# VH-VL binders against o60147: the designs that were tried, part 126

Target 1, 175 residues: o60147
Amino acid sequence: MLEKNKYLYIFRHIQTNQVLLSQGNVLKKTALFQLPYPLQKPVAPNGMRPAKLRKDHWVPLLKVEFPNESMFQSVFMQLLNYRKYRSVQPLTSDLLKLPIPVRRRKIMRQEVPNTIADLADILNKEKFPENSVRLQLSDKSDSEYADWPPSVQIDSEEIKLSRGFREKTTVDEAR
Short names: E, the ipSAE of ESMFold2; O, the ipSAE of OpenDDE; V2, 0.75 times the mean of E and O plus 0.25 times the DockQ between their complexes.

## First folded at step 6 (VH-VL)

Design j12 (framework fv_dargistotug; at its last look DockQ between E and O 0.04; V2 from the best seeds 0.00; counts 0 for: pae E 8.5 > 2, grease 19.9 > 18.9, SAP .51 > .496, placed apart)
Fold by ESMFold2-Fast, scan of step 6:
Structure j12 (fold): chain C 175 residues (1-175), chain A 120 residues (1-120), chain B 106 residues (1-106)
Amino acid sequence: as target 1 above (175 residues)
Amino acid sequence: QVQLVQSGSELKKPGASVKVSCKASGYTFTSYGMNWVRQAPGQGLEWMGWINTYTGEPTYAQGFTGRFVFSLDTSVSTAYLQISSLKAEDTAVYYCARGTYYILTGFDYWGQGTLVTVSS
Amino acid sequence: DIQLTQSPSFLSASVGDRVTITCRASQDISSYLAWYQQKPGKAPKLLIYDASTLESGVPSRFSGSGSGTEFTLTISSLQPEDFATYYCQQLYEWPTFGGGTKVEIK
C-alpha cells in the first residue's frame, strides 16, 4: 500500500538471515537485487540457479513508521547505501581465515544485526523530532543490537505475523 | 596507490613451462583475491580462475585445470601463474586482476599483462 | 557456464555521438554484471559494477542499466579517448566475459 504516512518494511530470510528492505508490505522480485549473492543453491556442475523470489521464505524483521514521505525516503536510501558500502569493504582478518562458502554464510547471518545497527546510526545522525519514528519488531530483543536516539519509539507490541507482512486469511482467523 | 606489476614477456618452445609473476603493492595483499585472465591474440577475455590470498586456495575455471597452477608468496605480496607442457594455443597475454572476496564486484585493478608466446 | 552475448560486435561512431552497447545473459544473473574498457595494448579498466554503479574516477558520460538477462552500457557523448573495446562480465557464477564490442572512429 502506498499510504501517505510512509512505512519501511524489513524482511529476514528464514534460512540465511539475509535482509530485504521494502516500501510496501509485499516483496517484489526486484528487491532481490539488494542481495550481494544468490539465494539458491548452485546448479551442478557450475554456476548458480536463476534467482527466484520465494515470498514464503521471508518473514518480518521490523516495521518502521515515519511521520512523512521525505523522512522515509531519506532513511530508506541511506540504508540501501549503507548496505552497498558494507558489500565493498575489506573483510576482517577473522573472516579471511574462512573458506569462501563458510565466510559467505557468516556474512549473511550478520545482515540482521548490521541492518539494525545501520538504521540506528542513520537515525542518530538525522535530527528527527522526539518520538517521531516508531519501530515495531517481530522479536523485541533485536532492538538490543543498537543504541537508539530520542527520535525513536519502540512499540511494546511485537509483529504477530509468522508469514511476512501479509494480512490474516479466513483460515487464520478461525475460532 | 594500488599497483599490480607483472613479469616480462616470455618466448617458449612447445613442451616447456613458464611462470608469470604479479607483484601487488599499495594495499593489504591478503584482503583481496587475485584473478587470472587470458587474452589470445585478437580474441576476447577469458577468466582462468582465482586464488584466495589469505588461505592460498586456488579455484580454476573448467578450461584451466591440470596444466595451470596458481600460487603465492605472501611475504613479497606476489601471485604466480605456472603453465606446464606449453602448447601453441597457450600463446596469449595473461593478466592478473584484483577482486573483492565478498561480492566479486568486478576487478578494480589489473596488471599490465604478460605476453607468453609459444612457438617452435 | 553462463554465456554473455554482446551486440553489436563492432560499431563506428563519431565524437559527440551517443553509443549504446547491449549484453545479454543466457540466464538470470540479477545485477551481477560489470563493464570494462580495453584500449589496444593495455589492460582492461573497470567502468561499472553491479550493473549500474560507476567505478570511482570513471567519467559520468558512462552509465549502465539493466537487470536479469539484458544489460546496457551507454556513453552519452563519445570522446576521442573512448575509442576502445568494451566487455561485459557476469559475476553471478564463475566469471565469464562477453565477446566484446569494438568502438572505432567513423
Scores: ipSAE 0.000, ipTM 0.478, lowest interface PAE 12.9, mean pLDDT 80
Fold by ESMFold2, look of step 7:
Structure j12 (fold): chain C 175 residues (1-175), chain A 120 residues (1-120), chain B 106 residues (1-106)
Amino acid sequence: as target 1 above (175 residues)
Amino acid sequence: QVQLVQSGSELKKPGASVKVSCKASGYTFTSYGMNWVRQAPGQGLEWMGWINTYTGEPTYAQGFTGRFVFSLDTSVSTAYLQISSLKAEDTAVYYCARGTYYILTGFDYWGQGTLVTVSS
Amino acid sequence: DIQLTQSPSFLSASVGDRVTITCRASQDISSYLAWYQQKPGKAPKLLIYDASTLESGVPSRFSGSGSGTEFTLTISSLQPEDFATYYCQQLYEWPTFGGGTKVEIK
């Protein structure tokens, strides 16, 4: 009776600022497969994939509610493909001049703004009805990484949860 | 109406190859992952892996990284399972099943199954 | 690998009975569990996902509960068409299925 998933959940790593996309409000172990293997090649982006999912290291970045599951699935797939496309692009000359540890940190720190820009790009190209897509951010200033279409309603309330997106009904019922 | 239609049953000899097709209709093929599930006669369900229908990138479960190959023809919304060097133990019904890219809601639509029989 | 242990493997029941099938995971999988029904010669059918969410078109006599490592599928009043094999599936990691529970007529 409940509608199928129409929510996109995006997490940020506390220390590296890497990004994980999720269909659920709690990260699955398979989400780590979104992060590229560490590749030590001059022409390919170097990624970092943790050996295990440390749930306490991943915090909410943003949440999107779509009008329906079909629209969610389309946007989710496109976001994954944007990330894959970036992961195989040659590095810029400026990045290649950096020592590998510095280069990796710079690449990882781009993930938050890049993901937000990708999301907005996809939503600008899709023809969703006005105010039909609700966006909620943990830090509202992050909305400044992109220009949002009229279809997007940015929630005035920031995400207040410290770990994951799931509310623990028995403990954190006060608001 | 979402539908997955698989190719017909196959009778093969050990050492041969088989290619099972799974034609999808009623939804955007590249928006959902395609999973393959094996069921030996009288046995339970065994996930073999899945293929990203947008990129064509397969992921194989442990034990299926050798003789099993997933592929696509997105122009006709069709996924394929190829099994080489067939063994008697490969006798099973093979299902294609639609799922989300990183499976949250389970496999909501299944093909009718393709029986592959490998005689001795 | 996350192992799913279903119990019982087999049960006999009459029309109208309340049937409970359990699925235990070898580690915490949150609510990432699905239930399937499979009749002889047919593909499995998704009944429940996210531990307790009923798939569209599934009769309300089916219900799911549980979180973490312990999950149940309940059929509140067994009907003739419910005699089948039932499988749980975890979706926290790459999917695995339980061994199945066959429900037969008594």
Scores: ipSAE 0.013, ipTM 0.623, lowest interface PAE 8.5, mean pLDDT 83
Fold by OpenDDE, look of step 7:
Structure j12 (fold): chain C 175 residues (1-175), chain A 120 residues (1-120), chain B 106 residues (1-106)
Amino acid sequence: as target 1 above (175 residues)
Amino acid sequence: QVQLVQSGSELKKPGASVKVSCKASGYTFTSYGMNWVRQAPGQGLEWMGWINTYTGEPTYAQGFTGRFVFSLDTSVSTAYLQISSLKAEDTAVYYCARGTYYILTGFDYWGQGTLVTVSS
Amino acid sequence: DIQLTQSPSFLSASVGDRVTITCRASQDISSYLAWYQQKPGKAPKLLIYDASTLESGVPSRFSGSGSGTEFTLTISSLQPEDFATYYCQQLYEWPTFGGGTKVEIK
């Protein structure tokens, strides 16, 4: 159980490309609180209860293995802070001139590259030991969104896509 | 702690001008757009437009071009609405309203409103 | 501009009643709809955004539903402080408001 605490999974929404962070390979309902705004056409229970997490709408974007839980926690919190910081920044004039739906889509499309870039920036600042952090991407091309520090070892094998969770692999079971 | 405080009621004659102020506090002024909403006596709400508090660029709704001017003084976190060549039909309560933290969630904070009465 | 039509314009109800207000858009606005409450002499108060998301601090008796062109605000059990005028607002394009629904004491 403790070993799972060193794994960061990042999921993307299959329609909106919004991003959720997860400790472990299964999304928790509380992950929705990470979103700066509700999903389009959210399904909310009667009485204005929080929207339900539709796990089937989320696919893994990347997996990060840290040497220990402490490093994981540090990076996780920093990622959330980076996101929050961006959410409070003024929008550019160009964005503000766009119709609201178009604006939203454009902003959402930036979440994936921004999150990846944030991760790389955080890891660059942390200066972890060389090859101490393992990064696995669902799409190898996504690694091009950032310059990675020597602490990051990028796996040559892409992670398999599964909605709502990262399927347990033999490698995961051994760790 | 977020507050929008507007200037007091105005009584003007037709043809005159009025300038309503909206002072913001409790948040980063330039991080949120400022909207203006008109409400004639006994009538509904009417969106007049908004101003980009970061760039200073105003956008006016249809019917609110020409005589209506949005402006800012960012040094004091204040937005202004100026109406020139006032008409009797301009009699209304004018509200400033902040856009929400999230870009598509409406107006979460409002000023208390400023009554502008135009009468001969 | 997108027009919003609210119905009814006036509604008489008693404390404890279930109240339903409808907002119809002239075109598909997805879920970009907000609801406001306004009391006499006061500024409007945001209740719901994105059609069904409850604004922070708003009682759970308020709920919103709908998408596309038909939207509904529901008060499950009307309280004394709920007698007011309610407005819908679309945020698909430049904002426009509905005509309002005044909820009065029966």
Scores: ipSAE 0.016, ipTM 0.614, lowest interface PAE 7.2, mean pLDDT 86
ESMFold2 (binder alone), look of step 7: mean pLDDT 92; pTM 0.944

Design j13 (framework fv_dargistotug)
Fold by ESMFold2-Fast, scan of step 6:
Structure j13 (fold): chain C 175 residues (1-175), chain A 120 residues (1-120), chain B 106 residues (1-106)
Amino acid sequence: as target 1 above (175 residues)
Amino acid sequence: QVQLVQSGSELKKPGASVKVSCKASGYTFTSYGMNWVRQAPGQGLEWMGWINTYTGEPTYAQGFTGRFVFSLDTSVSTAYLQISSLKAEDTAVYYCARGTYYILTGFDYWGQGTLVTVSS
Amino acid sequence: DIQLTQSPSFLSASVGDRVTITCRASQDISSYLAWYQQKPGKAPKLLIYDASTLESGVPSRFSGSGSGTEFTLTISSLQPEDFATYYCQQLYEFPTFGGGTKVEIK
């Protein structure tokens, strides 16, 4: 029996380090609604904000496998709430003193460590069984942004995909 | 339901001080910054600065340092603009307007404005 | 600071006309531009943000376009209630406003 929404796929932008959450291994254009800022470097000829999602500008950051859909939904919703809370809260005085473009650049760069820290915080608060959550990263050193609970098992194998999450079929392996 | 209500008009003499209030309702006061915008009679809009409603830290635009002070009373969801040593050129309508701190996508809600007239 | 130049400063048009107002920035501000409508004796009202995103509740006859240094506000089929002054605002640095464009309907 296949379970719906058992995996959380997290992408990062190659230039800004902005983060997008996805329930599937490919980004939908609606994922752009998660971004509080237009992309800092122009992706489309007419500005920073792309007219359409440029999938080739987003690479895998990490993949989380949950034992069931209920745990996935709980963590995913909490992670969206953390992101929403960050988007409406005032900045620290140090950041507020910076020019707006510089502030936005620094905030965007912090989305990767912030997302990883938020994920770990949520998992530390939940009473999940030991080794029930599997985490696979593109860069294993990113796991150092947080302290992980006993419920989390970090895979020794890193994600080697350069663009998006792409599962190879048996046909692709035979070729 | 989001509303910003400002205090009434003021008539002051040069050298006096004035304090304009802006009371917010219908949202969490500390989740959004408060901007101040000035408009002299028959003139355009001029951004004066903003205040961080969570920390109370103000940021002033060039030309609005010294005599202008932004402050808060978070217990009553109210922001204040104080102008000291009033000059004739301070005659203007002063607006408060809501904005986000790191996502400046424009000011979505405005107070009705407070006319401050400085004359002898 | 970033300067915004609006043109024209004044225009008169008939109901049903297509009206275009331009806003030019002294440097590249990407898409960090908003448009406001101000009626006599009233506070400004946000019409458009991020250069082209229409604010909720604003009639579809208003549209924004542009990026970088050149921006336009377009009103298709001008209505009597559109008599107002329109302002552009940049949010790339500390906010600054354009000089305004007064639209008078014949």
Scores: ipSAE 0.006, ipTM 0.500, lowest interface PAE 11.7, mean pLDDT 80

Design j14 (framework fv_dargistotug; at its last look DockQ between E and O 0.35; V2 from the best seeds 0.00; counts 0 for: pae E 9.3 > 2)
Fold by OpenDDE, look of step 7:
Structure j14 (fold): chain C 175 residues (1-175), chain A 120 residues (1-120), chain B 106 residues (1-106)
Amino acid sequence: as target 1 above (175 residues)
Amino acid sequence: QVQLVQSGSELKKPGASVKVSCKASGYTFTSYGMNWVRQAPGQGLEWMGWINTYTGEPTYAQGFTGRFVFSLDTSVSTAYLQISSLKAEDTAVYYCARGTYYILTGFDYWGQGTLVTVSS
Amino acid sequence: DIQLTQSPSFLSASVGDRVTITCRASQDISSYLAWYQQKPGKAPKLLIYDASTLESGVPSRFSGSGSGTEFTLTISSLQPEDFATYYCQQYYEYPTFGGGTKVEIK
């Protein structure tokens, strides 16, 4: 099987805490399509898709290295599916009591921990080989949002940020 | 072992419709996006859009809305391109090309192409 | 849409020559660029992706470089089977292709 890319980057918005999945260490404009269309043209943080990609507003949350592209593809697909699933779930009574803008903000605050938890859940179900998946976090404390399976090796080194993105390294370019 | 096999050449009259098929094999069909690319005779490549094979959601490039429809039959790992109200300028080779589920990358596998000729 | 401008449009070369093809993007596309080879009557073949990564099975004489707005495809020593049309393609936004460069035998 062709191994084109086995690296998953997850970015968070510095203001809204919205989450984007990326194949590479630099977000593509099309990544914004992961976010819902606004009913009307609102400005974030209403949990809507921005009109433009502001690269400086997105920072890496974590990086995952998979053994191969097939595993990457599977996990990526499932992550998107998990997100979609949550978006169509009924709201709790507590949330329904809140005004829509407040409700949306509260939901968005949970995107980061939910995404991390989703990733862990997916990896637990996949049962990849021990220490076959490498996880690197921008903030090591974010790893506490989930229990990780033996397949995941958490990197002791945090993601280095530059201009809101992870810089390409010679190691990354060689892979 | 990955292979995309398209349907044969088509000759149509203006105003008619055509449906091109692209059958995939050798990989999990729903794990990779399917792109459509047009190439007019003697011209370059033009991206028409793509379809999410998992969700079935199509995305059309500018200039390819309305008369162009992407569809799927996942049970047979096949993607379809339908063009309605054919025009002479629709004469071209149409390719399906595999992308990735995460939308847009280089296209690593291509169908052999389907020539659609529109002539009165 | 992002426009890609290839240069030259036509290139005459001999076997053994070093061939360089340039692709310029209308805006910064980072490294989200691919190169394809197409022979008459055939589908394009992926050569390079992510600007510089060689696709599996592609000869090492092919290489890609560049980032941002300027990219280059290089064939270190042109072989008889390399006479074809080459296209660059960006996928930072919705994909667009360059106009192509036809490499012909001198």
Scores: ipSAE 0.046, ipTM 0.696, lowest interface PAE 4.0, mean pLDDT 87
Fold by ESMFold2, look of step 7:
Structure j14 (fold): chain C 175 residues (1-175), chain A 120 residues (1-120), chain B 106 residues (1-106)
Amino acid sequence: as target 1 above (175 residues)
Amino acid sequence: QVQLVQSGSELKKPGASVKVSCKASGYTFTSYGMNWVRQAPGQGLEWMGWINTYTGEPTYAQGFTGRFVFSLDTSVSTAYLQISSLKAEDTAVYYCARGTYYILTGFDYWGQGTLVTVSS
Amino acid sequence: DIQLTQSPSFLSASVGDRVTITCRASQDISSYLAWYQQKPGKAPKLLIYDASTLESGVPSRFSGSGSGTEFTLTISSLQPEDFATYYCQQYYEYPTFGGGTKVEIK
């Protein structure tokens, strides 16, 4: 049991504002399975899975440094469960009255604030030590979507990465 | 205690069908994906695909899109692999293996394997 | 698809030896790589994921390293129960496995 710091990377789609969670700063095609439905058969209006992973369309939203793998896995799985829960919930009457393309856009636009709020909710409920979780954002104003617990240190430096993946392999980040 | 228990070995003739079961216990079945892996006698491991246990959506590796069908019965926490029109080349051990919904980590728990033998 | 090439295909070693197995990917896969141990007639057992993270319950004599295209599995002091076949697996995209490395008693 070799314990090393672990990172959660969260990406945003440039156009749709959909969100993908990743263990590394390079997205893999299978990350698209986090999005509940393919474009071909949109059963629910909550969002659409793009047909292909366009690597240049996914940019960093935030990253979180956890002190160990156990904390990372707990938070990661809970974030995925929140997303799954939303994808199967009944929609409000107001949303159901909208044309499907408009409804999808409105729901997708909420993925960034919803994911950030979910992350904060999970961290507020967990018993993590004070200052043990470090959060770095691409846009620090996004931290305003939630109230953060004492366990979280928000990095003063914004993420400088401009693309959803890197030309060179990333460091293991003491994974 | 996570456990995957597969159905017993099968002896089949070419052209027949077989359905392999993989019963999960010790965890929430719909929180993890189920993968299928083939190993021909004396050979290496070959990923066949996976099924999303929440939605029932299968994904098949190239070469496994015709005669191979993944399915579920979530009421009994069981995944199935059905192979139709069996060929001699389908002789192998078939494993189910638990992974995350999009294979972010390795496959952490495996079934004991099911030997399917196809001979005349 | 991403090809993984393991070296060596076979090795012979004694109890107490340090063994090193390599896995080379046909493209950069970051750290999305796992190592498995398989004994005859048994299912594979996950040893290491994300290139270097030990799975729970795996002895500390096992370690993994590497990123990008070159990865190693090291057994620091070989034990009798370690004689097995070892496979690498990438999960950068649809998974593929290496060809295996059989570790035998000298």
Scores: ipSAE 0.007, ipTM 0.588, lowest interface PAE 9.3, mean pLDDT 83
Fold by ESMFold2-Fast, scan of step 6:
Structure j14 (fold): chain C 175 residues (1-175), chain A 120 residues (1-120), chain B 106 residues (1-106)
Amino acid sequence: as target 1 above (175 residues)
Amino acid sequence: QVQLVQSGSELKKPGASVKVSCKASGYTFTSYGMNWVRQAPGQGLEWMGWINTYTGEPTYAQGFTGRFVFSLDTSVSTAYLQISSLKAEDTAVYYCARGTYYILTGFDYWGQGTLVTVSS
Amino acid sequence: DIQLTQSPSFLSASVGDRVTITCRASQDISSYLAWYQQKPGKAPKLLIYDASTLESGVPSRFSGSGSGTEFTLTISSLQPEDFATYYCQQYYEYPTFGGGTKVEIK
């Protein structure tokens, strides 16, 4: 039968510009484990990451549609590995000169360009069929952070932030 | 290809300690998180927590702090569960199970389980 | 702590029957639910994840549906090897399992 889990949903934090990856169109609370800098101090004695997910603080960055689940899983895991690798790299001397709060803001600000560049790098290394991977962005100018391979088709329609990743309905289209 | 192989059954007296191992093979050990799940005789499944195999940071579910310790030896791709001050209530099969290290997804591969029996 | 309630806890069925198991969550978990099969003396086996995605190698007679708080596992035509205990599990928050549904032969 038809495979259903072939979408990668990428969210951006409205205040910090941090990025979360999701296999579903709704963020789960455990997605916060992806963040190297907690949005709030952990309250759990056992070291659990931030206890509160403010869904209204996360907006769509982009949606990626893959031809099948295997390609989705491969790209999703590679992207998570790229983010893991970036989080443990030694800080540059320029960043080390900054106070901790300023340093964190600069690092977080770069997550959107870095995520887009990493996605493009992964897709350029893979030999996917022409026009088989579809990107839909909230802001098409974000696609300029990278050079895309022939396998990628960028959707002409942007994601409307007010709807999130919600599917269009007749009511939404009627206005 | 992917396999999780756990250590053999243990019979312990109350107050003793036990250390269960889970050896991974067929994948990059540090790319996936390792979860621990308990099942008491005739009962259901209970998630105990997980350990980030890349950082070594453990996270324990409520009720599994104190006497339970998750650890790793990445050089041999092995995760460990240690239980101290064993009680009769700890009698159970303990499973290790693979999950996404950043996010908790469904557990796609499981160890065969280790039966720990605590009796006087 | 998200609670999962499975129903029924036990069912008796014959080979060829259509079997339906329900899992209800105490709060909205979107589609972050998995289903497992466990045979006596064996580790659980992942059948379905993200509510409706069939794990590789799992027979097509197994299907999952639902979102939010109500989820269903269906076995379209029960086979002898399907007599087992089935568990749902959420991973929207720290993982929790349902109480299990034991499928026994009539």
Scores: ipSAE 0.064, ipTM 0.681, lowest interface PAE 5.8, mean pLDDT 84
ESMFold2 (binder alone), look of step 7: mean pLDDT 93; pTM 0.951

